# Ledger of designs, part 2: VH-VL binders against L-rhamnose mutarotase (rhaM)

Target 1, 108 residues: L-rhamnose mutarotase (rhaM), of Ligilactobacillus salivarius (q1wre3)
Amino acid sequence: MTVRLGQIMHVNPNYYDEYEKRHSDLPVKFPEMKKALKEAGAHNYSIYLDKKTGTLFAYLEVDDMDKYKAIAEMDACKEWWAYMAPLMDTNPDKSPVTFDLPEVFHLD
Key: E = the ipSAE of ESMFold2; O = the ipSAE of OpenDDE; V2 = 0.75 times the mean of E and O plus 0.25 times the DockQ between their complexes.

## First folded at step 1 (VH-VL)

Design B14 (framework fv_bebtelovimab)
Fold by ESMFold2-Fast, scan of step 1:
Structure B14 (fold): chain C 108 residues (1-108), chain A 122 residues (1-122), chain B 109 residues (1-109)
Amino acid sequence: as target 1 above (108 residues)
Amino acid sequence: QITLKESGPTLVKPTQTLTLTCTFSGFSLSTYGVGVGWLRQPPGKALEWLALIYWDDEKRYSPSLKSRLTISKDTSKNQVVLKMTNIDPVDTATYYCAHKTYYDSSGRFDYWGQGTLVTVSS
Amino acid sequence: QSALTQPASVSGSPGQSITISCTATSSDVGGYNFVSWYQQHPGKAPKLMIFEVTNRPSGISNRFSGSKSGNTASLTISGLQAEDEADYYCSSYTSSRTVFGGGTKLTVL
């Protein structure tokens, strides 16, 4: 069963373009991350930026939540988080500060 | 293509309020991500940013001048208005309005009006 | 005072290359990819020459190029021509404001 996820994160207003450029590096410089996301069945992954506030709105669909959650423990994920950390609000372990949003509407 | 033109008084007395109008064509201020800013340049001095208004009516002001500035728009007339209170001789400058192609990420003003010189004297 | 520091003047001869620097006094002023350069001829409005450090608007000569290193952005003009004589301003954006450098007068000797 596919789970739909909505999330907010925050990026530093001085680094909007750098955020976009580094995120585009994911499939090329972090191929293990791309593979892990694919194996978890993560798809339809989009991130929207409100440039007035630095708020990121992420949406993705996940087929296997156990595999998706396990990605956080991978060395490749920790390296990816470290790469992105200077641009974003992060926890002490460098993971993005992420707020899960309730789904209030869906149409097939 | 994109054009902007400033209008308003060329002479203002100290303590009065200066009102400047920017009339533009070639774009709509209802388009997502678009803004119009006001800038000024005293004779022989550097450019200074004053205010910016975005498509959704959000406004930004120079921190040092914030208490004196009001920016507003009339999207149907393709106009942006800047109001500056308590005018002083140091406010003598050429005032420009300019189109902002993309807010925040570049800071670019890609098309500018010709400018209007405002002299403040009694 | 400007938060971005430029030299007051720079000069070169036709065909030469010159570089104008723009140094941020703080890493939170200047921004990483938010540097623009404007050219202003006497009595005229500024013209956008470079944005996001390295990008040229349509119609701007490839003789104009931008770069950055650390807290300093640079505008380089190659193959100097008489019409390049103008004032050049750098600019940077933060979430709350746009700031301009003090300007650099380019003289083509």
Scores: ipSAE 0.006, ipTM 0.569, lowest interface PAE 12.8, mean pLDDT 85

Design B15 (framework fv_bebtelovimab; at its last look DockQ between E and O 0.35; V2 from the best seeds 0.00; counts 0 for: pae E 14.3 > 2, unsure alone 74.4 < 75)
Fold by OpenDDE, look of step 2:
Structure B15 (fold): chain C 108 residues (1-108), chain A 123 residues (1-123), chain B 109 residues (1-109)
Amino acid sequence: as target 1 above (108 residues)
Amino acid sequence: QITLKESGPTLVKPTQTLTLTCTFSGFSLSTSGVGVGWLRQPPGKALEWLALIYYDDDKRYSPSLKSRLTISKDTSKNQVVLKMTNIDPVDTATYYCAHRSYYDILTGWFDYWGQGTLVTVSS
Amino acid sequence: QSALTQPASVSGSPGQSITISCTATSSDVGSYNYVSWYQQHPGKAPKLMIFDVSKRPSGISNRFSGSKSGNTASLTISGLQAEDEADYYCSSYAGSYNVFGGGTKLTVL
């Protein structure tokens, strides 16, 4: 029932520190976003940065994919996207350009 | 409805600290998403962003001037104060305070401006 | 040299359409998604004309429009009028601070 997601995004090389800093704002300035993620059963959410390329690798586990997918339509999410958009590659709707990765291995 | 007005000294000496006050009406800095910023414009030159304070007391400063700037608010008085230390003649400019309208959590524009106050730095 | 580059001046005759460009260097501006334009008449405070690349505040004439392609944002003024003569500044949110272009002086011939 739990789904593991791996995603690739890209952040501007000039804003590595800012990218990290703004994520610390998520629980404080965007409590509804955090709540939405938690309600979707998102956990073990981590993002790694390759500073050589600006590549972000995100990993998270989701218990309710329907709720997770619905987050994209929430105002809280759109506000978060808008908050982060200046720092990274985005789609026209300001959502981050994201590439889903296939899971090729897992060990419990 | 929304108005802002800058006040403070119009003549300051080098090395002094400039203190400007923005008094506004028509909105509250307790409203979520609202911010007030300071900008300046040297005579005949381009606009420059200085600082911004949000409703939640989050503050942003120009990277080049950060060490010299302090922005603060008094929500009960509808005032925002900007302090700039170690003033120099190069800081001669018209100083504006402006309202940041809530559009999304971060906006980079200002929809309402004060009339500006000219601050001249001279010995 | 500025993070945002504008032409120093543009001119047009009444009724014409003119465009002012604002080009950002990729190294100085993030996604360049938060572009705004301001009009400033002599001795007056700037006036917000366009925000978020292409959106007009209430009360702003539909003669003013904004667009962006790549690292270049554009302000287009159609049906040019004498009152449009002013300085125009582009601005962008660079992730943690705001930047302004050098300004463009628009002359209506």
Scores: ipSAE 0.005, ipTM 0.648, lowest interface PAE 10.7, mean pLDDT 90
Fold by ESMFold2, look of step 2:
Order: structure tokens, then C-alpha cells, then sequence
Structure B15 (fold): chain C 108 residues (1-108), chain A 123 residues (1-123), chain B 109 residues (1-109)
């Protein structure tokens, strides 16, 4: 079942350009991450940046949430997190500090 | 034991392209998070960072020199090469290559250094 | 001017403790949480003494310590010895590139 996810994260304002650069590297430098996301049916994955605050707004759709959640245990995901961690707020395991947002409106 | 050694010409003429080679051992530039950087130190002056190349071929350059610098690697030969175009007497310096530590490829430190090579640009 | 400012020189007598400061003077230096310090004797390559503000590499004397307060990092050398006479550089990340301070000459009297 397809699940719509809305999330916020925070990037350090000194690293906006580096965040964009490193994120654009994901499909080339971390191909196992791209493959795992595709296998979970992740699509319409967009991340928006509010440069006034450093707030990142992510939206994605996921067809298989179990496969999506399993990505967090992959070595490639831990490497991706370590690659991004200096630019943003992270948990002790270097995953991004993420706040899931409830959906309050949807139009087909 | 990690070692690095710089090689290249010791005397160059203005306007030439300087090519420096860093040959290293004791680590692999295929290791995640590892990089090799180039720095220089003009006689009697401070260290200046020039360029950095990472295990995944990501490259970074000093903003003030980026139009003149090219960094590349050959992981099979354990070598990193720096080219600097349009050499000028102000580029006279000791040039160092250095290993960048594993903890964070963005914010790491230079933990092992080559002995340095003095490059003199004739006036 | 370098984005990291160090005093040009400091001096101390054997057995004293001395402190060398490194102050970030540009927003390009980022969060300033990844400061490293290097020692350089004349004619020699720099040697890493401190990383991540306060951590020592294996084989570095515990007489060398690092700290940070706000945008100023400090290298402290306790029990000063003649062999400590050298130039000292701080370094940090600044966006997509690295910066070094202008260096501090330590003279052991």
C-alpha cells in the first residue's frame, strides 16, 4: 500500500550549497541507496529548502513501507548518513533528525 | 605505515604548467572517507590549502586558485597529481601532499604529510 | 586575511603552560566544531597534534590539549619543553574547502 510521507529536517545554513551538491551525488555515488529506494517503491521524492531557516521539507510516496524502513539497517545507508551528517542535525547514529508531519490535506 | 612523497620539478619558468605527483603507501584511496590533499607554504609564510581529492573522485579546490588547479588520481598506482597553470614567481613555495583522515570526508584533518618539495619559479 | 586568526608569536619558559588562540573571523568557517592543530619545526612537514577540537592522535603527549569557547579554539601546551619550539597552525572546514590560520611562532626561552 502506497504511503505518503511528509517530513522536516534541518540543514546548517553555512552548508546549503554543499547539501544540494552532495544530495545530487546520491544516485551516482551511492547506487545501492538508489536501488533500495526503487525496490521499496519510493517515488515522487522531493526535498525543499527554506533558506530563511535551514528547514528542509521532504515529500515522498512509498509502496512498501517494510522495505523502506529496512533501508536504515543497510551499510550503504549508514555510509550515506555519515556522508551527509556534517551538514545537518543528526541523531547519534548519524541519521537525520526527522520530524514526521501528519497529512492534513490531500487532493487526488 | 602511511607515507607520502612529493615529486616534480624543483625549478620552473613563469607561465609554465607545474605538475606535482604525490606517491603514497600504507593506505588505499578506495577506502570510504579517505582523501589526499595538496598544500603549499611560501618561504617564511603560512600554510595554504590548494586542493583535495577523495576516494570517490570528488574534488575540491581553493576558491582563489580554482581556475589554475587540476587534481586527479590513479588508485592503481597510489598516486595523486596536481597541475597548476600559468606559474608566477609568487607560486614559489614548498608543496606538500597529505592524507585526510577517515572521520568525516568533509571536515577531517591532515594526519600524515609528505616531506614537501620546494618549487622555485625563476624570475 | 585568513578566516582564522592566530597571534603571530607567543613565548614561555620551560615548565610553564602556554595557550595559543585561533579565532574564526568569517561565517564561512561553519560551525567551528572540527578544529585541528598542527606543529611544524623548521624545515619539516607539519604534524597533527589535535583534531576534533580536543582529541589527540595516538603518540601525541597529553601535555597538548585543545578546547573551544564560542568561535575561539585554543591549544594549550603544559610543562613547556625546548622541543615544543615550533610554528603552530590551526585549521578548520569552511564550506567546501579548508582554511589554515596564519600560524603562531612559539619560542621557548
Amino acid sequence: as target 1 above (108 residues)
Amino acid sequence: QITLKESGPTLVKPTQTLTLTCTFSGFSLSTSGVGVGWLRQPPGKALEWLALIYYDDDKRYSPSLKSRLTISKDTSKNQVVLKMTNIDPVDTATYYCAHRSYYDILTGWFDYWGQGTLVTVSS
Amino acid sequence: QSALTQPASVSGSPGQSITISCTATSSDVGSYNYVSWYQQHPGKAPKLMIFDVSKRPSGISNRFSGSKSGNTASLTISGLQAEDEADYYCSSYAGSYNVFGGGTKLTVL
Scores: ipSAE 0.000, ipTM 0.593, lowest interface PAE 14.3, mean pLDDT 86
Fold by ESMFold2-Fast, scan of step 1:
Structure B15 (fold): chain C 108 residues (1-108), chain A 123 residues (1-123), chain B 109 residues (1-109)
Amino acid sequence: as target 1 above (108 residues)
Amino acid sequence: QITLKESGPTLVKPTQTLTLTCTFSGFSLSTSGVGVGWLRQPPGKALEWLALIYYDDDKRYSPSLKSRLTISKDTSKNQVVLKMTNIDPVDTATYYCAHRSYYDILTGWFDYWGQGTLVTVSS
Amino acid sequence: QSALTQPASVSGSPGQSITISCTATSSDVGSYNYVSWYQQHPGKAPKLMIFDVSKRPSGISNRFSGSKSGNTASLTISGLQAEDEADYYCSSYAGSYNVFGGGTKLTVL
């Protein structure tokens, strides 16, 4: 079954353009990340930026949550997190500080 | 030790294309985390960054000049080339190439600089 | 879009300490987290003095120190000497490109 995920993260306001640039590089510079996301059935992945606050609103759909969670243990994921860490709020392990949001409405 | 040296014409006419070459030694542009940047300084004015090229061929350009600039590398010759089109008298400046360390543009710095080459744009 | 603001000039006498500020003026809440400082003598290429806010390259005198508070980075030079007379530039990264401050002329004596 497909799980819908809503998430909040934060990016430093000085680095909005750099954040977009590095994300555009993900499929080319981190092909193992793209492959892992595809194998987990991650799709309809979008991130919206509130430029007034530096708040990122992410939405994605995941078919295999076990595979998706396992991505965090991959070297490629740790390299991606390290690459992004200077731009955003992160945990000590460089993973992005992420707040999961409850779904309050859905319409097919 | 790292050394860089700029070369190219010292006098250019308006509307021409300026081509500058940075020849370096003491490092390779195949090494992860290294880059080479171009900067300029008009007489009596502040430093201005122009362009950067990284080991993985990632390129960054000054937004105001992006349409006029092309940066490229030839790792076999230890050279980085900057081309600026439609040159204008306001482009008169000393042009520097510099080694960019470390592994990330946000955390990096220009630790070794060439001596600079003065380019005068006049008819 | 972000600008770095430095005072146009600072002055001091030999043996004194001076501080040069570098303030990010276009950011709403953010700050420049990766600041470097360069020294330039007339007719010479810039020389890296400080990187990553407070770190010194090998060979740079410990009279030069860097710090940051909020959106303002500072270069402090202690025990001023005549050869410290130069232009000083701060630099950081804004968006997807490097930004340099306008430069500060340090006059000794």
Scores: ipSAE 0.195, ipTM 0.752, lowest interface PAE 5.5, mean pLDDT 87
ESMFold2 (binder alone), look of step 2: mean pLDDT 88; pTM 0.917

Design B16 (framework fv_bebtelovimab)
Fold by ESMFold2-Fast, scan of step 1:
Structure B16 (fold): chain C 108 residues (1-108), chain A 124 residues (1-124), chain B 109 residues (1-109)
Amino acid sequence: as target 1 above (108 residues)
Amino acid sequence: QITLKESGPTLVKPTQTLTLTCTFSGFSLSTDGVGVGWLRQPPGKALEWLALIYWNDDKRYSPSLKSRLTISKDTSKNQVVLKMTNIDPVDTATYYCAHRLGYSSSWYYGMDVWGQGTLVTVSS
Amino acid sequence: QSALTQPASVSGSPGQSITISCTATSSDVGGYKYVSWYQQHPGKAPKLMIFEVSNRPSGISNRFSGSKSGNTASLTISGLQAEDEADYYCSSYTSSGTLFGGGTKLTVL
């Protein structure tokens, strides 16, 4: 079953453009991340930035939640997180501090 | 109202460094979401984006020109400065600075207010 | 390397509607992220007419509208007036930075 995910993360001030740039480089510099996301059936993946606060609003759809969760254990993901860590709020393991949001409305 | 004006030399020689200053009024470059960019237009040719600086000192450069360009700001003077090294006759153009129109939920917007432009001719 | 392609010229008569296209190369597959349109009269600085595909700045006539489909953005000018005669440029943010199209000369005849 496809799961719709809404998430909040934070990017540090002075790094908004760099955050976008590094994400645009993901398919080239981190091809294993792109492959892993595609294999998990992640699609309609969008991230919006509130530049006043540095708040990121992510939305994506995932077909295989087990594969999606397993991405966090990949070396490629560790490298991607390390690459992004200087730009955003992170946990001690360099993963982004992410807050899952409850879905309050959906129209098909 | 927002106003911008370009200033700098109108005639420069090949290999020199071109320094252009944009002086503005009607907004502060310390205001969240505000940016100022530089663009140029060679005679009879298309507009070309050069660089952009944001309120938080984030900078963007044209990839083809990045090694030659430096953009900086002095918020207290309401100025943005562009430096271009190793000037060549192909750099002859009208140079514009412009205010970036923006909303808090979007990264890049149009340049809503432009300076009048300054023609820079590169010749020996 | 990305590029935006516009027709060199377009023409119309007063009161008619015209459309100017702006097409991205294959390096911009997935369509434009942000599209802006500028009007430039001879000897003058460009004026922003449309931003983020279809939004108008304050003071811009609703005769000017923008849209996009796939890799092509379009500027439509309805109720053509003599004062609309100008060069029109599209612009987009891409993975390689901000790009401008080659410009389209609109002649009102």
Scores: ipSAE 0.000, ipTM 0.544, lowest interface PAE 16.7, mean pLDDT 83

Design B2 (framework fv_bebtelovimab)
Fold by ESMFold2-Fast, scan of step 1:
Structure B2 (fold): chain C 108 residues (1-108), chain A 118 residues (1-118), chain B 109 residues (1-109)
Amino acid sequence: as target 1 above (108 residues)
Amino acid sequence: QITLKESGPTLVKPTQTLTLTCTFSGFSLSTYGVGVGWLRQPPGKALEWLALIYWNDDKRYSPSLKSRLTISKDTSKNQVVLKMTNIDPVDTATYYCAHSGYDYFDYWGQGTLVTVSS
Amino acid sequence: QSALTQPASVSGSPGQSITISCTATSSDVGSYNRVSWYQQHPGKAPKLMIFEVSNRPSGISNRFSGSKSGNTASLTISGLQAEDEADYYCSSYAGSYTVFGGGTKLTVL
């Protein structure tokens, strides 16, 4: 069944517009990444930006968590992460520093 | 209500491993958004950030000290432990643990002075 | 060196205003809008005065204010009082870690 995920990441405030522009490139310039997300059943994917702090709040729904987790090992994902890394808080491997948030309320 | 207290040896010999424990009350380190960090201050010198651990067990380390530091938590005991390997006289400092609201520290322990001497 | 540069000392008289600067050595370090300021009296633990550039914790006087322009954050203390004499430290989120400035000693007299 579908898993709901809430996540926090951080973007460098010098690059708010660039972050948004590069994200719009994902389905066009990174088609294998788009394909991997679709095959994992990732949908209703939204990211909100708190411009005061540079905090990104992501929400998405995932149908297949095993496929979703496996995306991290794909070359397409590593290329996407490398493309985004200059704009945001990242780990040494260039993956975004991501905090998973516990769900405290849901209404159907 | 939120309190933190550092404990550990006050005197350590060079090359040993320093182990410090932060015991806290008034919050849980399993609660979303909560973190506990370690900082130090050598006598008469500036504050230096060392490490931070979050509610979800995510860990952050000072880049210059990363190879020497390990931070861990024990949620059942309300404790956070910092280990620093290969201690040196320049590591003599007052060590603080503090409650974090992500990257800022709003409640601090009183600090514990650790002297490194042969 | 520190990734955040503060003046070693500042001074003022009671009733005056002073400003302490905190400058990041590069835009990659200083571009996050996540700056905190701490006050430390001799022999005591630091006290949070400002977080997230300009927010005041409950109980902190409105005489203390924070701002940021480019790579430089500033702490302004208005209506200086003798009890404000202390060391002041800035800190900033720098990606995967936090960095502290070298500290500024404020003398009131």
Scores: ipSAE 0.008, ipTM 0.682, lowest interface PAE 8.6, mean pLDDT 88

Design B3 (framework fv_bebtelovimab)
Fold by ESMFold2-Fast, scan of step 1:
Structure B3 (fold): chain C 108 residues (1-108), chain A 118 residues (1-118), chain B 109 residues (1-109)
Amino acid sequence: as target 1 above (108 residues)
Amino acid sequence: QITLKESGPTLVKPTQTLTLTCTFSGFSLSTSGMGVGWLRQPPGKALEWLALIDWDDDKRYSPSLKSRLTISKDTSKNQVVLKMTNIDPVDTATYYCARIRYYGMDVWGQGTLVTVSS
Amino acid sequence: QSALTQPASVSGSPGQSITISCTATSSDVGGYNYVSWYQQHPGKAPKLMIFDVSNRPSGISNRFSGSKSGNTASLTISGLQAEDEADYYCSSYTSRSTWFGGGTKLTVL
């Protein structure tokens, strides 16, 4: 079964272009991340930036939530988080501060 | 031991389509993080990047040449093919293929000189 | 591609240290995080010397080092040797394109 996820994160307003640029590195510099996302069945993954507030709105669909959650334990994921950490709000372990949003409406 | 070798015609006429093949060994384009790119160097001029294709079949092209270029791979044959349409004498150059890892080109073929002349 | 500017030539004597600059406009090269340096001897294919600004591939002498400051990346060669005489190219990735500098001819006197 496919799970739809909505998430909020925050990026530093001084680094909007750098955030986008470093995200383009994910499939090239972090190929294990791209592979793990595909194996979890993550698809339709989009991140939208509100340049007025620095708020990031992420949406993705995941087929295998256990595999998706396991990505957080990968060394490649910790390296990716460290790479992105200077640009955004992070927890002490450098994972992004993420707020899960309840789905309040959906149409097929 | 990783090797790449370019092959194709050494003489082509203006308006024709140039087809170049890169044959490689010692790695696979099904391996995550691997890619192959094409570059060229006209005699006495600077290197110019043309295109790349990666393990996931993602393709990128030089913006100035995008309309003329097509890159494809055959993973089972360890080959990457570049096609360039509507060739012109200005396209005379040594053409190189190279392995790409993290956008760095760490192993190069020997290059093949393609002369465009009527 | 002309978004990256290198000096046409540089020279030094054996044992000296030299630096080759690669200057980009901020708009053309972006953040300048994906800088590579290549060495090319006459009639030979280029050889990767530095990638990601300052990283050396296995087998490359530690006499070669890379750095960046502002919109300029630099390749430094210490303890110059005769075999270092070659053309050197900088390269940078920007979003969907790869850029190469015009090349610098290093002469070892």
Scores: ipSAE 0.000, ipTM 0.567, lowest interface PAE 13.5, mean pLDDT 85

Design B4 (framework fv_bebtelovimab)
Fold by ESMFold2-Fast, scan of step 1:
Structure B4 (fold): chain C 108 residues (1-108), chain A 119 residues (1-119), chain B 109 residues (1-109)
Amino acid sequence: as target 1 above (108 residues)
Amino acid sequence: QITLKESGPTLVKPTQTLTLTCTFSGFSLNTRGVGVGWLRQPPGKALEWLALIYWDDDKRYSPSLKSRLTISKDTSKNQVVLKMTNIDPVDTATYYCAHRYSSGYFDYWGQGTLVTVSS
Amino acid sequence: QSALTQPASVSGSPGQSITISCTATSSDIGGYNYVSWYQQHPGKAPKLMIFEVSKRPSGISNRFSGSKSGNTASLTISGLQAEDEADYYCSSYAGRNTVFGGGTKLTVL
């Protein structure tokens, strides 16, 4: 079954344009990340930026949560996180600080 | 219309640094999705990828050679430069530069330049 | 060794069809998303024949076709001609690395 995910992250104020630029590189420069996401059945993946606060709101749908969670252990994911780390709030391992949001409404 | 041409020394001594220049025309290396790569082919052997530089100065290197390689670009001169340190006779090869598109292929190649390493 | 395995040689007669395989040597490598094929005549630079598994650049004969099944990509040359005699290399883009196969020598006749 498909799981819908809502997430909050934060991008540093000096880096809004650079964040968008680098994120657009994901399918081009990190094709293994794109492949891993596709294999997990991740789709309808969108990120919205609130420029007033630097808050990122991510939404995606995932068919296989086990495969999705396993992406964090991939070298390609660690490289992607390292590439993005200078632009955003991160944990010591360079993964983005992410807050999962409860879904309060859905209309198909 | 896309053309690339390699230049540099044809004979190099062991332990020296090899510097090769790729001069190109027909495209801009500040266009999103575009890169230039370096490859080599020892006489009678297979093609080997060495390095790649993208439009935004992002650089990639062959893991086995990374410590010896430096790639750089000068977009105002339409040039990409490869430096390889601590050259040895096994580095004797024809060196190619090639235009890279973001889908991961090389669509236009230079003619190649043979570099011989001997004492 | 190369991460992509090709037969060292293949042969055919004019007018026939031949197929060259390119196989990833491990399950990790078998997940490659991008496959291209290059033709190289002696003393010349490689020429792109196929990209993104099955697409042909402008000017490449439709006698050349590409396909992929699982971790194996294939280049097929139909209506074989003497000028097709060359070395053929497969290549894949896997993540941040570019890899080439060991090459296949095609002999016509």
Scores: ipSAE 0.006, ipTM 0.595, lowest interface PAE 13.4, mean pLDDT 85

Design B5 (framework fv_bebtelovimab)
Fold by ESMFold2-Fast, scan of step 1:
Structure B5 (fold): chain C 108 residues (1-108), chain A 119 residues (1-119), chain B 109 residues (1-109)
Amino acid sequence: as target 1 above (108 residues)
Amino acid sequence: QITLKESGPTLVKPTQTLTLTCTFSGFSLSTDGVGVGWLRQPPGKALEWLALIYWDDDKRYSPSLKSRLTISKDTSKNQVVLKMTNIDPVDTATYYCAHRGYDYYFDYWGQGTLVTVSS
Amino acid sequence: QSALTQPASVSGSPGQSITISCTATSSDVGAYNYVSWYQQHPGKAPKLMIFDVSKRPSGISNRFSGSKSGNTASLTISGLQAEDEADYYCSSYTSYSTLFGGGTKLTVL
């Protein structure tokens, strides 16, 4: 069963263009991340930026939540988080501060 | 067709800096997704990756050798240069440059240049 | 010690099939990394034979095939020919490094 995920993160002002640029590097420079996301069945992954607040709204669909959650333990994921960390709000381990949002409406 | 060729000194003394140049044709190192890497192989031993430079000048280095290595590119000359400082007899090897394909492999290699560290 | 383990040697006779293994020492490397295979004749540069576990570059004989099961990738060469005698290296590309196996010498007797 596919799970729909909505998430909020925050990117720091002055780094909006750099955030977009670095995110575009994921499939080329972080091949394990690309492969792991593909194997977890992550798809329809979009991130929207509110430039007034620096708020990021992420939406993605995941077929295998166990595989998706396991990505956080990969060395490649830690490198990806370290690459992005200077641009956004992060936890002490450099993972992005992420708030999962409850789905309040879906029309199939 | 993609071709690459290594050039540089064949004999280097310990403590010197080794400078190797890779000259290529058949692709542009300004094309999104393209990279050029350096690898080496000591006589009778396995291949070892040294460094990689991407089209946007982003660089990757072998963790064990990072402090000794500098990779750079000159897009106008179709060249990639590798510098290795404080060279030692253990660095004696055939050095290769290679084109990095989009799916993370080295699909075309130079002929290799043997560098002997001695004297 | 390499993070990718290959047998030092393998042998076969003309017309036979042989398989060379490449075993990753961690689940991260084995589960997610792209696997390539290179052929190297004495005094020559390596030549890409297989990429992304099982794909062949243009011009590579269909006698060469790749597969992966768990943490072990395999290169299979069918219909062995004398010209196949060479060293074979597996490789795995990661975001932070490129790894090579120790190499396998194939002897065709």
Scores: ipSAE 0.013, ipTM 0.701, lowest interface PAE 7.0, mean pLDDT 87

